# VHH binders against tRNA dimethylallyltransferase (miaA), part 25

Target 1, 307 residues: tRNA dimethylallyltransferase (miaA), of Elusimicrobium minutum (b2kdr9)
Amino acid sequence: MTIIIAGPTAGGKTDLALNLAKLIGGEVVSVDSRQVYKYLTVGTAKPEGEYKNGVYNVDGVNYHLVDFLDLDKTYNTGSFTADASNTAYNINKKGKTAIFAGGTGMYMQSYFGGMDVLPKADQALRAQLADIADKEGKQSLHKMLSEADPESAALIPSGNLHRVMRALEIFKLTGKKASELRTNGFADISQNNFMVYIEWDKEELNKRIEIRTQGMFGGMLKETQDMLAKGYTRNSPGLRSLGYAEVIDFIEGKKTKPEALERIVILTRQYAKRQRTWFARYKNMYKADGSALNAEQILAEYAAWKK
Short names: E, the ipSAE of ESMFold2; O, the ipSAE of OpenDDE; V2, 0.75 times the mean of E and O plus 0.25 times the DockQ between their complexes.

## First folded at step 6 (VHH; framework vhh_7z1x_3)

Design p3 (from a16 with S31R S53K; at its last look DockQ between E and O 0.67; V2 from the best seeds 0.00; counts 0 for: pae E 2.7 > 2)
Fold by OpenDDE, look of step 6:
Structure p3 (fold): chain B 307 residues (1-307), chain A 121 residues (1-121)
Amino acid sequence: as target 1 above (307 residues)
Amino acid sequence: QVQLVETGGGLVQPGGSLRLSCTASGFTFSRYWMHWVRQAPGKGLEWLSAINKGGSSTSYADSVKGRFTISRDNAKNTLYLQMNSLQPDDTAVYFCAKVRGYSGYDLFDYWGQGTQVTVSS
């Protein structure tokens, strides 16, 4: 038994997931690209919890794939898919239900839609590729890509070194073209999985985002200051999460607090919109009213769905 | 059923003080962050203050920092807002709000009916 809970940021996914987990003896697998980072709690809206016996625990429920990654580390779809697979396996082995909850569409799709597990980033290989780019120029690396994967080369400008390197990395590690992996038709994961989407009125959500941002700024500020004091920088992958750049700008005197707040609100709203757009692609989702979420109702709907 | 009941509002002169209370029922009060927000006539909602589950951490809006103090008594399922040095621009309906979920900064899922605070000479 697998239940997917999707929705916009701050939409109540975590709460619903936890309530469901408590009802059916499940564990939650976070599908959030930012909540994976340690220490970042406020800005990522990570549920408060603690590690117990090596597992993050939120109010008595094991909550997986959160608060484990250093801020200077990167995490990608491939990493998530691999970790999620292992996690789900372990959950099922225990006879428990895995509840996937999150708003990162690409992660959700990769795991449930059968995106070939993209290889994890190979730092050594990346270093080699970077060296080639440095010594021979970006065009040389692009040429390599054109030879290996012409379709990717056509789509990726030579100036986008990161994308060029990633495409080459995929090819070198797997023997498969990144372009071939992309062309696999979008699989509607809601056809074969019970997927809940938490729906909000746009205006209501926007208002709530605003008030939420006002409330969270102080916490984000403190959190950011602490991370900076630890030696992290604005370029740390974890601090590239939504809102932290604006907080850093504020710290540095580049933005006033009102300016930072306004920008964070805008970015958050935009992200929510992107999430909505992404998940709208799934045609068989159960749409749950965000203002009236009920775990028992979700279970009832699941039962109906299985029939 | 979740219920939040705000009390303690009223008419006060500038420079005066009020203490608001919010009594919670229908949920495990100690498991949730609580917030105070207000809405002045013709204005949108304004966040004022938050307090974590145990009461050890508090935050304030700049507009009320140094004047307002949030606190809670989990044994009594009650949230408090001590308001000092009240100003006319503090006139609003004050709401206590429960956070949805287990993060202090999720959306609010429940509000009280509010209590009117009027600051006027």
Scores: ipSAE 0.284, ipTM 0.693, lowest interface PAE 1.8, mean pLDDT 90
Fold by ESMFold2, look of step 6:
Structure p3 (fold): chain B 307 residues (1-307), chain A 121 residues (1-121)
Amino acid sequence: as target 1 above (307 residues)
Amino acid sequence: QVQLVETGGGLVQPGGSLRLSCTASGFTFSRYWMHWVRQAPGKGLEWLSAINKGGSSTSYADSVKGRFTISRDNAKNTLYLQMNSLQPDDTAVYFCAKVRGYSGYDLFDYWGQGTQVTVSS
């Protein structure tokens, strides 16, 4: 039970996802390479929320894969696919719909493009692996994973038994590494998943990006100053998020404020263009008018799609 | 239907003051960040000011800081911009803007039709 909300930066994905989640009792999974980072809130347009029982919550909706990663950590397609697999499993186990919302097309492709090749959970095999962990320790299972699928082992901590067991399940059931199955060639994920793309006139979106960037700059500056004071640098992976290098250039006197703003606007427009180009490859998306988003209409389309 | 109606514009001499109002309908005003933007003749849109849902936090562009004050009255569904020390380069159409999402900077999804402010000696 999955809905995918895709669209360009500044296009309304988060608000639509939250409205849908409230209507159907679902939970949101963020698909954004920058919102994963702690501390960087204004400059990434991270939705305002608070942690409730260990889960980031936005206006009553559990909002996953946001605000959890230290700025010194790398996050990539492998990280996302592992986290998304675990998150979607837990949401669906509760009988709820997972609403994937974001603009990072490679993350969506990596996770959803591998769905047809991943075996269903095998409870007997899980029980066997759990028994090994009970008798020999979680590190023993992780060692088994290291021998079978070194790339997955590098991304999955030994203490995360669920993820370790899942990767081992995949290997034992298919004879192939989970990492290899998830990185197969391009698949049109809109063929097998209900996928909404938020469509914008390019000129209208560019206006919104420009105003948004002007408004964000003060908050980005404060965030960046605070992170530099804590010892992070321009080389910290989180501070490579769009716009923060330009703010650092301003702080260091390498750019004036107008120069930094202009550069951030250009980079954001280029990112939005790359998002449009990426998602144009999916041929079966429901295209929603960004200027007139209607969550009830989208739910009706979802119901029809399921039939 | 979301509607934003700006009023309070007009012709004013340099150094003068105006207070703009933006009356909102068709949505729950108090749940959204609100912004003021303007467009001078022959120029693009310029962001001026933002105010959070409860009105406890405000921000301003350098061009208007100290001269303009944003405020809101959630009971009246109205956003305000007090503009002091107006100069000819403040001449523009002024729009209020609704931003969706809980960040205040997600979707700039609607503006009003605008109100003209002309500063001329």
Scores: ipSAE 0.454, ipTM 0.801, lowest interface PAE 2.7, mean pLDDT 87
ESMFold2 (binder alone), look of step 6: mean pLDDT 85; pTM 0.863

Design p4 (from a16 with S53K S103P F108M; at its last look DockQ between E and O 0.33; V2 from the best seeds 0.00; counts 0 for: pae E 8.7 > 2)
Fold by OpenDDE, look of step 6:
Structure p4 (fold): chain B 307 residues (1-307), chain A 121 residues (1-121)
Amino acid sequence: as target 1 above (307 residues)
Amino acid sequence: QVQLVETGGGLVQPGGSLRLSCTASGFTFSSYWMHWVRQAPGKGLEWLSAINKGGSSTSYADSVKGRFTISRDNAKNTLYLQMNSLQPDDTAVYFCAKVRGYPGYDLMDYWGQGTQVTVSS
């Protein structure tokens, strides 16, 4: 049994997922590209928990794919898909329900929509490709891509070395063209999965975001200061998460607290909008009223859906 | 089902005091940070104060620092807001909010129906 809980940031996904997990004996798999990072808790809205026996635990519920990645590391859709697969397998093996909860649409799609598990970044291969670029020029790599995947080469400028390298990496590791992987029609994952979308009135959500931001700033500040003290920088992938740049600006005296708060609110609202737009593509989601979330109701809807 | 019920609001003269209460049910109260927020007429929501799970850590908005005090009784599943030196600008509906806590601030999950506080001469 698998249940998907999607929704915008500040929408209450985590709480619903936890309540549902408690109700049905499930475990939660986080579908969030930022909550994977260690130490960053407040800014990412990661639920407070602790590791028990190697598993992050929140209020007695195993909560997977959070708080495991160093801030200087990157995490991508392929990585998530692989980890999610393993996690789901383990959950199911235990006879428990996997509850996928999060707002990262691309991750959700990748796992449930059959996006070919893109191979994890191969650092050795990347280094090799980078070396070629350095020695022979960026155009050389682009040419390689043109030979391997002309469609990708046509879409990716030679100057975008990162994308060129990634496309080549995919081809070299999998034998599949990145372009072929992209052309796979959008699969509506809500057709074959019970998918809940937490819906909010736009204005209400905006208000929630504002309050949330105000309440989070102090915690984010502390987190950020701590991370900076540890040697992380503005360019650390983890600190590129929403809001931390503004906090750093504040720390550096580039922004006042009100300015930082305002900017974070704006960015968060924009992100929420993007999330809404993404998930609107799924046509068979159960729309749950964010103002009246109830795990029992969700379960009832699942029962109805399964019939 | 998570439920928060705010009480203690009312009409008070400037300089007066009120104590708000928030009774929580449907969740483990002691496991969550709690917050107070308010909404004045025609204005957006304003964060006022937060308290950690055990009550050992509190934070306040600048607008209420020195005047308001947040506290909690986990045995009673109750959150409190002592409001002193009330001013007309404090007129608003006051809400308690459940937040998943990590040191400092986190996502607001639920709030109650609110309690009206009116400060007027």
Scores: ipSAE 0.017, ipTM 0.334, lowest interface PAE 6.9, mean pLDDT 88
Fold by ESMFold2, look of step 6:
Structure p4 (fold): chain B 307 residues (1-307), chain A 121 residues (1-121)
Amino acid sequence: as target 1 above (307 residues)
Amino acid sequence: QVQLVETGGGLVQPGGSLRLSCTASGFTFSSYWMHWVRQAPGKGLEWLSAINKGGSSTSYADSVKGRFTISRDNAKNTLYLQMNSLQPDDTAVYFCAKVRGYPGYDLMDYWGQGTQVTVSS
């Protein structure tokens, strides 16, 4: 059971996702290339939370794929797909709905666009594969994959246990390679998934972006100063997140605060435009009015969609 | 039904003080960061201040730092803004807002209707 919430930055995705999760007892999976980073909370618009039983929790809701990556690490569509697959499996195993919420369309496409004709996760089989990895090493599992699905083995590092296990699981359950079962090219993920897109009037969204940027600058400044003091630099992957270069320019005296703010607003509006262009490719989304979001109405639409 | 009601605005001479209140209902007040924003005549919205869920962390825009103090009383579901050393440039409609975190994160379920502050001789 899966709901996808997409929309522009500053558009209300997080609050809608949390409200939906509370109404149905679901859990949220963040679809954001920058909220994965530790330390950078304000400038990435990471929902403020605390760890409960080892899981990041926002207002009583388990919130996944945030706040775990060091600033010196990169994160990409492959990383997201592996992490999302494992996370969704664990949420659904508990009988709960996974609510995917974010604006990184490439991540959504990578994960959901590859799901066509794939079997459900099999916990008993995964336990068997995990036992083999424990007893014989990850290299043994990757060798098994090389024999079963050499194309997948060439693309999946032997250290990525979750992806190796998933590809083997698919082969053992279907008798076919994971590479043979995935759809080729771009797939309209809204055809087979309930997907909500939060629509905004462009001028109203631009106002929201401006207010948001004004409010976040002080916190971004604190975060950036602390990270620079610890030895991170503008070249650290996490500090390449939107807005941080402009804050560093301010710290270094290359820009005044108004100049940095203006630039961040421009970049954020450009990002919102790219998000709109990306999501326009999906033709069967439920379009929600951002100025009048209603979680109960969206749940009713989800129930109707399931038929 | 979420409701935010601002009070305490009025006419004040330069250098004067006002204390704004924002009474909240229809949601769990203690689960949200609270913010103050303002809008001067003919201008865009300006973020002023934020306070975390428990009141232990506050932040301010440069334009008001040192003159304004944000606080909250979670037992009374009330947010406050103490405004000192008011100047004509502070003339605006003042709004409170609920947000799940720092302003860079999904601004606004609701604003209140606002309270007018006018600083003039």
Scores: ipSAE 0.011, ipTM 0.530, lowest interface PAE 8.7, mean pLDDT 85
ESMFold2 (binder alone), look of step 6: mean pLDDT 82; pTM 0.832

Design p5 (from a16 with H35Y; at its last look DockQ between E and O 0.53; V2 from the best seeds 0.00; counts 0 for: pae O 12.1 > 2)
Fold by OpenDDE, look of step 6:
Structure p5 (fold): chain B 307 residues (1-307), chain A 121 residues (1-121)
Amino acid sequence: as target 1 above (307 residues)
Amino acid sequence: QVQLVETGGGLVQPGGSLRLSCTASGFTFSSYWMYWVRQAPGKGLEWLSAINSGGSSTSYADSVKGRFTISRDNAKNTLYLQMNSLQPDDTAVYFCAKVRGYSGYDLFDYWGQGTQVTVSS
């Protein structure tokens, strides 16, 4: 059994997921591109918990794919898909329900939409390709791509070495053309999965975001200061998460606290809007009222959905 | 059942101090962000302060920053608000508030009966 909980930031996904997990004996898989980072808790809205026996635990619920990645590391859709697959497998093996909860649309789509688990970046292969590019020129790699996947070659300029290399990597590792993977029309994952979307009134959500931001600023400040003290910088991938740049600006005296807060609110609202737009593409989601979320109701809806 | 009981309110002169306490029961106190909010007559709820589950992170509204201090004792399931340099504008009913979930991401959903704080000469 799999349940998907989607919604905007500050929408209450985490709470609903935890309540649902407790109710049905499930575990939560975080679908959030920022909550993966260690130490960053407040700014990423990661639920507070602790690692127990190698698994992050929130009030007795195993909460997966959070707080494991160093701030200087990057995490991508492919990485998530692979990790999510393993995690889901383990959860199911235990006879428990996997509850996917998060607001990162691309991650959701990648895992549920059948995007062939794009092979993880093979560093060795990339190095080889990079060497070819260095020795023979970017056009040489593009030519290779044109031979392997003409459609991708047509879409990717030879100057975009990263994309060329990725397309070649996919082909070499999987035998599948990146172009074939792209042409698979947007799969509506809500057709075959029970997917909940937490819906809020726009103004209400904006208010929530404002209050939330005010409440979290102190925590973010402390987190940021601690990370900076550890040697991380504003360019560290983890600290590129929403809001931390503004906190750093505040620390550096470039912004006042009110200015930082205001900017974070704006950015958060914008992100929420983007999330709403993304998830609107799924046509068969159960729309749950954010102001009246109830795990039992979700289960009832699930039961109805299965019929 | 979630229960929050606020105590420590009263009448105080301007410049005075009060310490509010909130005793929590019916949930795992140490797992939740806790908040102090207040409601003045004729006004809406005002967020004052937040503290994370472990007490390592605190935040304050500008209106109370430097004057109020939030703290918690998880062993006693108690939340505190030390209020110093009280002013007439601080007159309100003060509530201890709890989020529904386990994340500082959520807003508070529960609060007690509140405790009246009156600052008057």
Scores: ipSAE 0.005, ipTM 0.234, lowest interface PAE 12.1, mean pLDDT 88
Fold by ESMFold2, look of step 6:
Structure p5 (fold): chain B 307 residues (1-307), chain A 121 residues (1-121)
Amino acid sequence: as target 1 above (307 residues)
Amino acid sequence: QVQLVETGGGLVQPGGSLRLSCTASGFTFSSYWMYWVRQAPGKGLEWLSAINSGGSSTSYADSVKGRFTISRDNAKNTLYLQMNSLQPDDTAVYFCAKVRGYSGYDLFDYWGQGTQVTVSS
């Protein structure tokens, strides 16, 4: 048994998932590219918990795929899909329901939709490609892409260095074009999975994001100071999570507190908008009113969905 | 049912102090972050302060930092707000709130009527 809880940042996903898990004896699987990182609790809105028998536990509920990755490591859809597969198997083997909860739509799509796994980034290769761009220009790099993967070159603007480099990297590492490796395309995962989307009025959500960000700042500051003291930097993958660059700017005197806070609010609202746009592509979700969430009602809808 | 009961409001002169209390029932109080929020006449809700489940981490809005202190007593299921150096702009209904997620920065819920604080000569 599997239930999927999706929604925007600050939308109530964690509390709903935990309430459902308690009602049916389930376990939660986090679908969040940022909550995987150790140490960063406030700025990622990671639910507070502690390890119990090797599993992160939040108020008596096993909460998987949080708080395990060092800040210097990357995490991607391939990593998530492998971890989620193992986790869901173990939960279901115990006769329990796996409740997937989060806002990282690409992770949900990858696992539930069967999206192909692309190769990991290669830092040395990216440095080589960046050097070519520096010496010969971005247009030269795009010409290389046009010769290697013309379909990707037609899609990717020559000025988008990151995407051009990524497509060339894929070709170099696999011998196949990025266009060939996208075998699954986009599947509407709500067709075959019971999926709840927590819906909010846009203006109300934006106001809640502003209030939430004001409340987060002090804790983000403490976390960031601690991690910088341990030797992590702005370039550590975990510290590139939303908001931490702005807190580092504040620590370094490049921004005042109001300036950093304003930027974090803007970036968070933009992220929430991207989440709304992503999840709007799924046509068979049960849409729950974020202002009036009811776990028992959602369970009744799940029972009806199962037939 | 979750219940949060705010007490300790009243009329106070500018510069005065009040201590607000919030007694919780119907949930495991020690598992949740708690907020204080307020609503001034003609305004929306304003976040004031947060405290984590164990009480080891607190935060404050700039408008109250240095004047207000949040604390909790998990053995008594009670949340507190010590309010010092009160000014007329602090006049509002004050609510305690339970944070929905077990992080300090998710949605919050409040119940009841709150407690009125009026700062006036």
Scores: ipSAE 0.022, ipTM 0.516, lowest interface PAE 7.1, mean pLDDT 85
ESMFold2 (binder alone), look of step 6: mean pLDDT 83; pTM 0.830

Design p6 (from a16 with A50V; at its last look DockQ between E and O 0.60; V2 from the best seeds 0.00; counts 0 for: pae E 8.0 > 2)
Fold by ESMFold2, look of step 6:
Structure p6 (fold): chain B 307 residues (1-307), chain A 121 residues (1-121)
Amino acid sequence: as target 1 above (307 residues)
Amino acid sequence: QVQLVETGGGLVQPGGSLRLSCTASGFTFSSYWMHWVRQAPGKGLEWLSVINSGGSSTSYADSVKGRFTISRDNAKNTLYLQMNSLQPDDTAVYFCAKVRGYSGYDLFDYWGQGTQVTVSS
């Protein structure tokens, strides 16, 4: 029970996701590579909220995968897929719909395109498999793999103990073949998932990005000054989020305020264009007019799609 | 239906003060961040100020910081802008705006009709 909301930055994804969640009693899962970072609220357009029962809450809606990562940590598709899998499981276990909302297309592709989280190594199980190899030979483990996961066995030489043991470990821990859990190639995730894409006239969105950036600058400046005072630098992964390098240039006297603002606007428009290009690859999305969003209409489309 | 109605504009001499009001209806006012923007003759829109849903946090454009104060009364569904030390270049139509979403910096959705402020000797 999943709804996917995609769209460009500054495109209204947050408002739509929250309205839908309120209508159906759902919870939101953020798909944004930058909102994961603590402290960076204004510049990442993180929705205003507070923690309740260990979960970030926005106006009565649990809003997941925001505001948890320190600025000196990296976050990638593997991290997202693991976190999203755990989060969606917990939401669905409560009988609620998970509403995935964001603009990071690679994260959506990674999670919905069939890449499952591979289990962590189990040292006791590895020891058991190693004992079998010592006593009965590497060929005996490969025969076990042939029975459990013949596709992997065809591709992995019997002498490659590490790969044979890993494939067996995955099967014993998950009940699924390693060949079934590996990342597949590109898949159009809109074919099997209800996915909304928020469309905007390009000129209108660019105008709104400009106004938004004017309003954000003061808060971005304060956030950046605070983080630099704590010892973070322009090379801290979180401060590589869009716009923060330009604010640092301003702080260091390398740019005037108008120069920094202009550059942030340009970069934000370029990011919005990259998002449009990415999501154009999905051919079965419900395309919503950003200037006329209607959460009730979108919910009706979801109900029809399920039939 | 969402409605935002600005009032309180008028003619004022340089150095004077005005207080603008924006009355909201058709949505849960206390759940949204509110903004003031203006448009001077022959110019584009200029963002001025924002206030969060509870009124505890505000931000201002450099052009008005220290002179303008944004506030809200959630019981009356009303947004305010106190404008002091007005100068001729503050002459503009002033609009209040409701922000889509809850972040306060999401895309602007709805604008009032505006109220004219003219600063002239």
Scores: ipSAE 0.019, ipTM 0.564, lowest interface PAE 8.0, mean pLDDT 84
Fold by OpenDDE, look of step 6:
Structure p6 (fold): chain B 307 residues (1-307), chain A 121 residues (1-121)
Amino acid sequence: as target 1 above (307 residues)
Amino acid sequence: QVQLVETGGGLVQPGGSLRLSCTASGFTFSSYWMHWVRQAPGKGLEWLSVINSGGSSTSYADSVKGRFTISRDNAKNTLYLQMNSLQPDDTAVYFCAKVRGYSGYDLFDYWGQGTQVTVSS
């Protein structure tokens, strides 16, 4: 049994997921590209928990794919899909329900929509490709791509080395063309999965985001200062998470606190909007009222859905 | 059923002090971050302070920083707000708010009826 909980940031996904997990003996798999990072808790809205026996635990519920990645490391859709697969397998092996909860649409789609598990970035291969680019020029790599995947080459300018390299990497590691992977029509994952979307009134959510941001700033500040003290920088992938740049600007005297807060609010609202837009593509989601979330109701809806 | 009951409000002169209490029931109080918010007449909700589940971490709005202190007693299921150096601008209904989830900065799902604080000469 798998349940998907999606929604905007600050929408209450975590709480609903935990409540469901408690009711049905489930475990939660986080679908959040930022909560994976260690130490970053406040800014990512990571649920308070602790590692027990190698698993992050929130109020007695195993909460997977959070707080495990160093801030200087990158995490991508492929990485998530692989980890999620392993995690789900382990959960199911235990006879427990996997509850996928999060707001990262691409991650959700990748795992449930059958996006071919794009191979993890191979650093060695990337280094090789980079060397080729350095020695022979960017056009040389583009030519390689054109030979391997003409469609991707047509879409990716030779000057976009990152995309060229990624497409080549995919081909070299999997034997599949990146272009073929793109043409697989958007699979509506809500057709074959029970998917809940937490819906909010836009204005209400925006107001709540503002209050939330005010409340979280102090925590983010402390968190950021601690990370900076540890040697991380604004360029660390983890600190590129929403809001941390503004906090760093504040620390550096580039922004006042009010300015930083305002910017974070704007960014958060924009992100929420993007999430809403993404998930609107799924046509068979159960729309749950964010203001009146009830795990029992969700279970009832699930039962109805299975019929 | 989740219940939050705020007490301790009243009329106080400028420069005075009040201590608000919020008694929680119907949920595991010690598992949730708690907030204080207020609403002045004709104004929207204003966030004031937050405290984590264990009470080891606190944060304050600039408007109340240095004057207000949030604390909690998990054994008593009670949240506190010590308010010092009160000003007329602090006049508002004060609410204790429960975080919806286990993240300290989730949206609020419950708050009490509030307690009126009036600062006036």
Scores: ipSAE 0.031, ipTM 0.529, lowest interface PAE 2.4, mean pLDDT 89
ESMFold2 (binder alone), look of step 6: mean pLDDT 85; pTM 0.862

